# Ledger of designs, part 35: VH-VL binders against DnaJ homolog subfamily C member 27-A (dnajc27-a)

Target 1, 260 residues: DnaJ homolog subfamily C member 27-A (dnajc27-a), of Xenopus laevis (African clawed frog) (q7zyf1)
Amino acid sequence: ALRIKVISMGNAEVGKSCIIKRYCEKRFVPKYQATIGIDYGVTKVHIKDREIKVNIFDMAGHPFFYEVRNEFYKDTQGVILVYDVGHKETFESLDGWLAEMKQELGPQGNIDNIVFAVCANKIDSTKHRSVDESEGRLWSESKGFLYFETSAQSGEGINEMFQAFYSAIVDLCDNGGKRPVSAINIGFTKEQADSIRRIRNCKDSWDMLGVKPGATRDEVNKAYRKLAVLLHPDKCMAPGSEDAFKAVVNARTALLKNIK
Short names: E, the ipSAE of ESMFold2; O, the ipSAE of OpenDDE; V2, 0.75 times the mean of E and O plus 0.25 times the DockQ between their complexes.

## First folded at step 19 (VH-VL; framework fv_faricimab_arm2)

Design y62 (from y56 with light chain D95N; at its last look DockQ between E and O 0.89; V2 from the best seeds 0.81)
Fold by OpenDDE, look of step 19:
Structure y62 (fold): chain C 260 residues (1-260), chain A 121 residues (1-121), chain B 108 residues (1-108)
Amino acid sequence: as target 1 above (260 residues)
Amino acid sequence: QVQLVQSGAEVKKPGASVKVSCKASGYSFTNYWMNWVRQAPGQGLEWMGWIYPGESDTNYAQKFQGRVTMTRDTSISTAYMELSRLRSDDTAVYYCAKLIAVAGTWYFDLWGQGTMVTVSS
Amino acid sequence: SYVLTQPPSVSVAPGQTARITCGGNNIGSRSVHWYQQKPGQAPVLVVYKDSYRPKGIPERFSGSNSGNTATLTISRVEAGDEADYYCQVWDRKSNHYVFGGGTKLTVL
């Protein structure tokens, strides 16, 4: 049987353990070692008519356990990367978590050969969503990660996530530990993604178009045309592209009204 | 012992370039981001940029774009920062600092002793 | 650009508690790190991720972060604590590391 190693990553209280428990309710024998901040479990799954033995290491997200956690990154084939959609800081920390992994694996550890499933968790919380689906998806897909909306509480998205996650790991293993080329075919460019991110975070219309305050009408139009080609819905399949395009259109309109 | 050792003080003329070195020891040089932070006399800390030695990937502060170049020699665990077109306001102590990622955040856990760079006509 | 604001100076008597603040827009949602710098020396990390202490840092050093203010607290201040203190964050938008202006702690 194929044996795979999976770890969970993310801030404390984002629901990493809950996601794992929800999926493994009948098969997961948690051996939580509170002293080391790692919950270890073994489960068997059937993917593509194959039996797979999965070792899951649920890692605590606290800095206190860093010295222990850093030993478990090695030989990882899959990562469940979790954030809370109601807490933006947990999403913003994902880059740091990736950095921790990169740091521990080193340049030879090749994160590109690891399957990542990003879980936008706690979607059941209707009170306040601070991270839009498009933002999470853009971030994840731009890195070649799988993206899922999940609720550990309701179970929504959990089975789908794990099925896709394990399937991708199996494919990776069957491909000699390399990501299949098909997985790299992102439907959008880095430039498109960067533009969308920039536009989303812009404070004013000048910044949105990438022109200096006081730019001429021609400069504004030129900048707009460039972004319009880049972000046009017919040409850009990146998450959030439609909203970004609308924002650019509005920004142009606003600026031209004020430019004599 | 884990340490960063920097090159000695430099005196340069305006328009010249300076290259400061930082030798790392006691840890895996290629696994951690090396940063450069400067401090003008009597002023605060200013981040300049980082390099990831294992991949030679760099990120520079916008203020220094086009003037700063960060490089490394992995064979001797040494990072370099070159600043060109020097001005008087570039007079500062330049620090190399090791960045560590822990639990979704980054901080500087190790600093060099600093290199004084004086730019004077 | 994201800006961190610190008071330029704080004075305390020996044995008292010093509090150094670091202000920033919604800084409570960010991880704040603190550095001590003595004259003629390189900075030293004293608190990381809002409230954690590196090995070798005395328990007298603590940190908190909420809302728009992060605070470094130094209890039972000693003469040796006289230094400049800097807060630091990472700004995702600019992908920059940002330092506060620094606070000079004087022990009276």
Scores: ipSAE 0.888, ipTM 0.963, lowest interface PAE 0.4, mean pLDDT 93
Fold by ESMFold2, look of step 19:
Structure y62 (fold): chain C 260 residues (1-260), chain A 121 residues (1-121), chain B 108 residues (1-108)
Amino acid sequence: as target 1 above (260 residues)
Amino acid sequence: QVQLVQSGAEVKKPGASVKVSCKASGYSFTNYWMNWVRQAPGQGLEWMGWIYPGESDTNYAQKFQGRVTMTRDTSISTAYMELSRLRSDDTAVYYCAKLIAVAGTWYFDLWGQGTMVTVSS
Amino acid sequence: SYVLTQPPSVSVAPGQTARITCGGNNIGSRSVHWYQQKPGQAPVLVVYKDSYRPKGIPERFSGSNSGNTATLTISRVEAGDEADYYCQVWDRKSNHYVFGGGTKLTVL
């Protein structure tokens, strides 16, 4: 049987343990000592008629456990990376979690050959959602990560996530531990994703088009045409591209209204 | 045991360049981002950029784009910051600082002693 | 560019509590780090990720962060706490590190 190592990552209280325990039920060994912040479990699953033995390390996200977590990154095949859609700071922390893993693996540890499943978790369905699906999906898929909307309370999305997650890990193992080149085709480019993120975070029309206040009509139109070609819905399948395209059109219209 | 040791003070003329070194010891130099932060006399801290020594990737603050170059030599665990076309307002103490990523954020956990660079006619 | 605003100075009597603020738009969704700098010395981390202390920093240093304000609190202030204090965040939009302007703490 194929043996794989999976870890969880994400801020404390985002529902990592709930997601894992809801899927794995009673297949965990007794909990680790609380002072080490790691719960260990073993489960067996069948994917494409293969039996897979999964070693799951549910790692506490609290900074106190950093010196324990850093010993568990090596030789990992899959990562369950979790944030709470109701707390934007947990989403803002995802790049920092990737950085923690990168620094502990070092330059020889190629994160590109590790399967990530990003879980946009609805830890409290009564709380205002502060990270929309397109934002989370864009971040995840632009990095070649799987993305799922999950609910630890209802169980929605959890089985689908693990099924896709394990299937992707099996594909990785069948490719000699290297990510297949064709598995990263996400239907949009890094440039398109970066532009959408920038446009989402712009505060005014000048900044959105990348021109200085006082730009000429020709400069505005030139900047607009570049973005319009890049983001047009017929050419860009990225999450959030339609809203970004509309914003760019509106920005051009607003700026040209004030220029003779 | 773990420390960052910087090169000595320098005096430069406007239009010249300066290259400050930062030698790391006691940790895996290639695993952690190295940052440069400056402080003009009587002023606050200003981030200039970072290099990831393991891959030579860099990220520069917009203010310094085109004037700063950050490099490293992994064989001697040393990072370098070069600032060109110096102006009088570049007079400052220049620090290297080690970045550490912990629990979804990152911060500067170790600083060099600082290098005074004076730009005067 | 994300902006962090600190008061230029704060004065407190020995044994009292100093509160140094760091203002920013929705700073409560960011991790805030605090550095102490004594004259002629490099900065030293005193609080990270809003409220955590590195090893060796006394318990009288604490922090909080919510809404538009992060606060460094130093209880039972000692003469040795007299220094400049800087808040710092990472700005995701620019992928830059941003420092506040600094606050000079004077112990009367």
Scores: ipSAE 0.684, ipTM 0.856, lowest interface PAE 1.2, mean pLDDT 87
ESMFold2 (binder alone), look of step 19: mean pLDDT 93; pTM 0.934

Design y63 (from y56 with light chain R92K K93R; at its last look DockQ between E and O 0.89; V2 from the best seeds 0.81)
Fold by ESMFold2, look of step 19:
Structure y63 (fold): chain C 260 residues (1-260), chain A 121 residues (1-121), chain B 108 residues (1-108)
Amino acid sequence: as target 1 above (260 residues)
Amino acid sequence: QVQLVQSGAEVKKPGASVKVSCKASGYSFTNYWMNWVRQAPGQGLEWMGWIYPGESDTNYAQKFQGRVTMTRDTSISTAYMELSRLRSDDTAVYYCAKLIAVAGTWYFDLWGQGTMVTVSS
Amino acid sequence: SYVLTQPPSVSVAPGQTARITCGGNNIGSRSVHWYQQKPGQAPVLVVYKDSYRPKGIPERFSGSNSGNTATLTISRVEAGDEADYYCQVWDKRSDHYVFGGGTKLTVL
């Protein structure tokens, strides 16, 4: 049978262990492992008429356990990468988590041939959401990662995440340990994704169009046309592109009212 | 021993170039980003950019774009920073610094001893 | 470009507590790192990710970060703590590493 290695990644207390326990319901390795920050389990799953034996390492996210975590990155086929939608800092940390793995694998580790499932986890159903779905999805899909809205508390999205996750890992294994070309193609460019992120974080119409206060009507229209072509819904399929395009249209309208 | 050792002090005229070296030992040179940070006399720290030695990928601070080039030689675990078209306000101590990613963030965990570059007529 | 603001100097009597601030818009959503630099020497990391100490840094060094202010706290200050202290963040928008202007700690 096919044997794979999966790890969890993400800040402490984002619900990594709860997601894994909710799905597996199998007993993890005894409490003895708590002092090293790794919980280990083995589970069997059936995907695409195959029996898959999964070795799962649930890794503590606290900085104290870095010296233990760095021993477990090698030979990994899948990563469950988790953040808490109610705490934006846990989302802002995702690039740093990828960097930790990259530095420990080194340049030959080829992180692009590892399946990532990003879990936008709802830890507390009553807490105000700080990271909207389109923002999290854009980040994930721009890197070729799977994205799921999950709740370890309610179980929402967890079974769907694991099914897609294991299916993608099987596809990886069937392609000689390299992701298939179809799984690598994300359907939008880095420039499009970067523009959407920038527009989301702009605080005024001048900044949104990338022009200085006092810009002429022609300068505003030139900046607008460049962004409009880039982000038009017929040309950009990225998560959040429709809202970004609307924001750019509104910014142009607002600026042109204030200049003659 | 884990350390970064930089080349010696340089005196240059305006318009010249300088190339500072930084030799790493005691860790996997190709696995970690190498950064360059400068400090003008009596002033604070200013980040210049990084290189990832395993892939030769670079990222330069906008202020130095077009004047700085960061390279490396993995056979001797050495990173280089070259700054061209020197001006008197480029007089500074230049540090290399190892970047480490831990638990969702980055910081500089190891610094070279610094290289004084003086630009004078 | 993101800006970090530090007071130019802080003075404290030996044995007392020094607090060095690092101001930035919504800095509480960022990870803040602190470096100590003595004259003629390279910087040394004393706090990372807001509140964690690297190996070899005494427990009297601590940090916090919330809202618009991160703070480095040095309890039971000693003469050997006289140095410049810099805060640092990664700025996601520019993809640059940003340092504060530095704070000179003087032990009276």
Scores: ipSAE 0.703, ipTM 0.869, lowest interface PAE 1.0, mean pLDDT 88
Fold by OpenDDE, look of step 19:
Structure y63 (fold): chain C 260 residues (1-260), chain A 121 residues (1-121), chain B 108 residues (1-108)
Amino acid sequence: as target 1 above (260 residues)
Amino acid sequence: QVQLVQSGAEVKKPGASVKVSCKASGYSFTNYWMNWVRQAPGQGLEWMGWIYPGESDTNYAQKFQGRVTMTRDTSISTAYMELSRLRSDDTAVYYCAKLIAVAGTWYFDLWGQGTMVTVSS
Amino acid sequence: SYVLTQPPSVSVAPGQTARITCGGNNIGSRSVHWYQQKPGQAPVLVVYKDSYRPKGIPERFSGSNSGNTATLTISRVEAGDEADYYCQVWDKRSDHYVFGGGTKLTVL
């Protein structure tokens, strides 16, 4: 039987353990070692008519356990990367978590050969969503990661996530530990993604168009045309592209009204 | 012992270039981001950029784009920062600092002793 | 650019508690790190991720972060604590590391 190693990553209280428990309710024997901040479990799954033995290491997200956690990154084939959609800081920390993994694996550890499933968790919370689906998806897909909306509480998205996640790991293993080229075919460019991110996080209309305050009408139009071509709905399949395009149109209009 | 050791003080003329070195020891040089932070006399800390020695990937602060070049020699665990077109306001102590990622955040857990660079006509 | 604001100076008597603030827009949602710098020396990390202490840093050093203000607290201040203190964050938007202006702590 194929044996795979999976770890969970993310801030404390984002629901990593809950996601794992929800999926493994009948098969997961948690051996939580509170002293080391790692919950270890083994489960068997059937993917593509194959039995797979999965070792899951649920890692605590606290800095205190870094010295222990850093030893478990090695030989990882899959990562469940979790954030809370109601807490933007947990999403923003994902880059740092990736960085932790990178520094522990080193330049030879090739993160590109690891399957990542990003879980936008706690979607059941209707009170306040601070991270839009498009933002999470753009971030994840731009890196070649799988993206899922999940609720550990309701179970929504959990089975789908794990099925896709394990399937991708199996494919990786069958491909000699290399990501299939097909997985790299992102339907959008880095430039498109960067533009969308910039537009989403811009301070003002000048910043949105990438022009200096006080730019001329011609400069504004030139900048707009460039972004319009880049982000046009017919040309850009990136998550959030439509909204970004609308924002750019509005920004141009607003700026031109004020430029004599 | 884990440490960063920098090259000695430099005196340069305006328009010249300076290259400061930082030798790392006691840890895996290629696994951690090396940063450069400067401090003008009597002023605060200013981040300049980082290099990831294992891949030679760099990120420079916007203020220094086009003037700063960060490089490394992995064979001797040494990072370099070159600043060109020097001006008087570039007079500062330049620090190399090791960046560590822990639990979704980054901070500087190790600093060099600093290198004084004086730019004077 | 994201900006961190610190008071330029704080004075405290020996044995008292010093509080150094670091202000930033919604800084509570960011991880704040603190550095001590003594004259003629390199900075030293004293608090990381809002409230954690590196090995070798006395328990007198603590940190908190909420809302728009992060605070470094130094209890039972000693003469040796006289230094400049800097807060630091990472800004995702600019992908820059940002330092506060620094606070000079004077022990009276």
Scores: ipSAE 0.893, ipTM 0.965, lowest interface PAE 0.4, mean pLDDT 93
ESMFold2 (binder alone), look of step 19: mean pLDDT 93; pTM 0.937
ESMFold2, look of step 21: ipSAE 0.674; ipTM 0.851
ESMFold2 (binder alone), look of step 21: mean pLDDT 92; pTM 0.917
OpenDDE, look of step 21: ipSAE 0.892; ipTM 0.965

Design y64 (from y56 with heavy chain D57E; at its last look DockQ between E and O 0.86; V2 from the best seeds 0.80)
Fold by OpenDDE, look of step 19:
Structure y64 (fold): chain C 260 residues (1-260), chain A 121 residues (1-121), chain B 108 residues (1-108)
Amino acid sequence: as target 1 above (260 residues)
Amino acid sequence: QVQLVQSGAEVKKPGASVKVSCKASGYSFTNYWMNWVRQAPGQGLEWMGWIYPGESETNYAQKFQGRVTMTRDTSISTAYMELSRLRSDDTAVYYCAKLIAVAGTWYFDLWGQGTMVTVSS
Amino acid sequence: SYVLTQPPSVSVAPGQTARITCGGNNIGSRSVHWYQQKPGQAPVLVVYKDSYRPKGIPERFSGSNSGNTATLTISRVEAGDEADYYCQVWDRKSDHYVFGGGTKLTVL
């Protein structure tokens, strides 16, 4: 039987353990070692008519456990990367979590050969969503990661996530531990992604178009045309592209009204 | 012992270039981001940029784009920072600092002793 | 650019508690790190991720972060604590590391 190693990553209280427990309800014998901040479990799954033995290491997200956690990154084939959609800081920390993994694996530890499933968790919370689906998806897909909306509470998205996640790991293993080329075919460019991110985080219409305050009408139009070509819905399949395009259109209109 | 050791003080003329070295020991040089931070006399700390030695990837502060070049020699665990077109306001102590990622955040857990660079006509 | 604001100076008597603040827009949602710098020396990490202490740092050093203000607290201040203190964050938007202006702690 194929044996795979999976770890969970993310801030404390984002629901990593809950996601795992929800999926493994009867099959996961958690041996939580509170002293080391790692919950270890073994489960058997059937993927593509194959039995797979999965070792899951649920890692605590606290800095205190870094010295223990850093030893478990090695030989990892799959990562469940979790953030809370109601807490933006947990999403913003994902880059840091990736960095932790990178520094522990080193340059030879090719993160590109690891399957990542990003879980936008706690979607059941109706009070406040601070991270939009498009933002999470853009971030994840730009890195070649799988993206899922999940609720550990309701179970929504959990089975779908694990099924896709394990399937991708199996494919990776069958491909000699290399990410399949098909998984790399991102439907959008880095430039498109960067533009969308910039537009989302812009301070004003000048910044959105990438022109200096006081730019001429011609400069504004030129900048707009560039972005329009880049972000046009017919050309850009990046998450959030439609909204970004609309924003750019509006920004142009607003600026031109004020430019004599 | 885990340490960063920097090259000695430099005196340069305006328009010249300076290259400061930082030798790492006691840890895996290629696994951690090496940063450069400068401090003008009597002023605060200013981040300049980082290099990831294992891949030679760099990220420079916008202020220094086009003037700063960070490089490394992995064979001797040494990072270099070159600053060109020097001005008087570039007079500062330049530090190399090791960046560590822990639990979704980054901080500087190790610093070099600093290199004084004086730019004077 | 994201800006961190620190008071230029704080004075405390020996044995008292010093509090050094670091202000920033919604800084409570960011991880704040603190460095001590003594004259003629390199900075030393004293608090990381808002409230954690590196090995070798005395328990007298603590940190908190909420809302728009992060605070470094030094209890039972000693003469040896006289130094400049800097807060630091990572700004995701610019992908820059940002330092506060620094606070000079004087022990009276």
Scores: ipSAE 0.891, ipTM 0.964, lowest interface PAE 0.4, mean pLDDT 93
Fold by ESMFold2, look of step 19:
Formats: structure tokens, C-alpha cells, sequence
Structure y64 (fold): chain C 260 residues (1-260), chain A 121 residues (1-121), chain B 108 residues (1-108)
């Protein structure tokens, strides 16, 4: 039987333990996070008719437990990386969680050969969503990570996440612990992803086109043309590209009305 | 003893270059990002960029692109920041600062003593 | 790029509470860190991730962050707390580290 190590990662109170408990049911009994900062369990799963023995470390996300967490990053095959769609700060923290892991693995660690399943978790289905699915998916897929919408209340998406997660880990193990090259063709470039992120966060139409207030018609049209070609639906299959394209078109229209 | 020790003060003419060193001790130099931050006399802190010494990866603030080069020598646990084509408004104290990532964020947990660089005719 | 706004100075009597603000658009969704810099010295971290203290920082230092304002609070201010205080965030758009302009705390 294949034996793997899986850890959870993400801010406190984003639902990491709920996701694990809901999938594992009685196979995982959380009780030590408040005192030790780690809950440990072993479960058996079948993937592609292969038996997998999974060692799960559910790690408390509170800064107080950093000195405990940093001892559990080595020899990890999979990470369940969780944020709460209702709290944008937990999404904004994901890069920092990757940085903590890279820091603790050091330069000899190869984080690119670890399977990540990003869980956009809906802790409370009655709360307003603060992070769009396309934004979370773009962030995840641009890094080569798996992305899932999950619900702590309904359990929706959790089984699908674990099935894809374990399948990807099996593929990793079958490739000598190295990421398969098939992850190369995601259908968009880093430049396209970065542009979409920038456009989502812009404060006004000048900023969106990357021009200074008071730009000439020619400057506006040149900036617009570059972005329009980059984001055109025929060339860009990134999550959120169509909305970004529409926003760029609207920004140009708005700016040209004020430049006569 | 965990510390960052920087090279001594420098006086330069406009158009010259300066290279400031930062020697780390008491921690794993290659695991943590090293940042450079400067402070002009009577003014606030200005981030210049970082280097990840384990892989020599760098990230520079846009205003310094093309003028700054950050390097390291892992055999002596030392980071370097070189700023070229100096002008009088580059007169500042230059700090190195260790970045630590904790629980979804990162911050500067250790600072060097600073290196005064004066640019004058 | 992202802008952090701090008052240039704050004055407080010894033994009372100082509050130093850091304003930014939706700063409550970001992690805010605070540094103390005494004259002629390098900055020292006093609060990280909005409200946590590094080891060795007195309990008198605390922080909060919501909406458009983060606040560093220093209770029972001592003469030794007189310093410049800087807030800092990471700006995802520019991928830069951004500092506020600094606040000089004067203990009178």
C-alpha cells in the first residue's frame, strides 16, 4: 500500500478541520489543536483501484502555533490550502502560507512537487461572498494548483476535492515524486493572469488602462489596444478574462468621453 | 547570536556606485528572504527590494529597476545591495532586514544597524 | 501604488494611552505590521499581523485593524516609548512592501 503525508494549511477559523472531519468522519477525531496545535489521523482510501494509507496533519493556523507547524512541512506529498470566501483577508493570506512552507523547507525543498488543493470554503452560506470564484480559481490555477468550491455547512465539493487531490498525489508518486509535465498547458500565460488581477483591483479607468490622468487620446488607445489583444477571448482562457475584457472596453469609452 | 551586521559608512560622488554588505549570523541564511530598506535624512522608510539567498531570486521596487542589483555569497552568509548612477537624493541610511513568513503573512523581524551612504559633489 | 497615511505626530502624557492610526483603503483586509524606531537606531518590530506581539514586546503594545484604519495602541506610556512608529503592509498589486509616513510619539 502507498503511504502519503497530507497537511492542512490556512488561517485559523477558515474551516480546515471541518473539511477534514466531514470527509473522514469517525476516521479522524480532532481534539488537540487548542493545546498542541496539531491533530493527527490515519485513514485508508482507494484511488484507481490502489489502496492509499494517508497520514493527515491538521495544523492550527494561529500564529501562536508557528513553532509547532514548522516541524511538519518536510516530506509532505499533499497540502489542503483553505480560505473562507466570506473573509477576503483569508484569501489575501494564501501567498504568505506558501511563503511559510517554502521558508521551512528551504532551498533544497521543491514545493513545485507537492500537490496543492485550494479550497474556497463557504463557512456560512448566509454571509455575503467577498472573493469571486474566478479570482480564487485564477490564483490557484496560475500556480498549477487544484481549485475547489467547498461548503462546511452542506459538505458540497468536499468529496470531489479529496478524490481529485488523492488522484493527483498518486500521479506524483507514479512519476518518482515529481510533478507530471502535463500540468504545463493551462490555457493562459502569467502576463494574462497578472493583467486580470490588476484590472480587478483598479481604482479608476486611468489606472485600469495603466495611463496617467490627463493622458491623450493616442495614449489611451495605445494602452487599450495592448490590453484588448492580450485579453481577447480567442487568446485568453483564464478565469475572469471576459469580465476583464469588458472592463477594459468600458474604461476606454469612459476616458475618451472626457478627452475631446 | 542572531544578528545582521552591515558594512561601514560610504561617501560617494554623483554618478558612482555603492555596494553595501550585510552579514547574517545565528540563523539559516539561505531559508529567509533578505530585504533592503532605505531612509533619507529626516524621512520615512522606503522598501527597495529583496533577494532569496537560497536561489538568488530577486524582486526590486519599480523605482530602482535598472539601478539596483542584489546579490549574495552563501559561503559567508552575506547579502549585497549595489546602487548605481548615484544622485544626491540617494543619500540615506540603507538597512538590510530579514523577512519571516508566519501564519499567512510576512514581516521584518530582524534589522541590520544601517549603513550611511552620502552622495555629494 | 497603495498608500498608507499616518498622522505626523501624537503627543501623550506619561501613564496614559497613545493611539497611532494607519489609514488605507480597505486596510482591514490586509495584515498590518508596526515598527518602532528610536533616534539613531534601526526599526524594531512591535506588532505583527495586526495584533500579535513578538517575544519580548511588553503587553502595553497592542493593535487592531478593521475597515479603513489600523491602530497601534500603547497603554501606560513611558518616556522610553518616545520614538517614530511606522505601519507596513504588502501591496499585492505592485508586489511591493509599503510603509506609512511615520508618526512621532512625544511623551510630555
Amino acid sequence: as target 1 above (260 residues)
Amino acid sequence: QVQLVQSGAEVKKPGASVKVSCKASGYSFTNYWMNWVRQAPGQGLEWMGWIYPGESETNYAQKFQGRVTMTRDTSISTAYMELSRLRSDDTAVYYCAKLIAVAGTWYFDLWGQGTMVTVSS
Amino acid sequence: SYVLTQPPSVSVAPGQTARITCGGNNIGSRSVHWYQQKPGQAPVLVVYKDSYRPKGIPERFSGSNSGNTATLTISRVEAGDEADYYCQVWDRKSDHYVFGGGTKLTVL
Scores: ipSAE 0.746, ipTM 0.880, lowest interface PAE 0.9, mean pLDDT 89
ESMFold2 (binder alone), look of step 19: mean pLDDT 93; pTM 0.935
ESMFold2, look of step 20: ipSAE 0.675; ipTM 0.832
ESMFold2 (binder alone), look of step 20: mean pLDDT 93; pTM 0.934
OpenDDE, look of step 20: ipSAE 0.889; ipTM 0.963

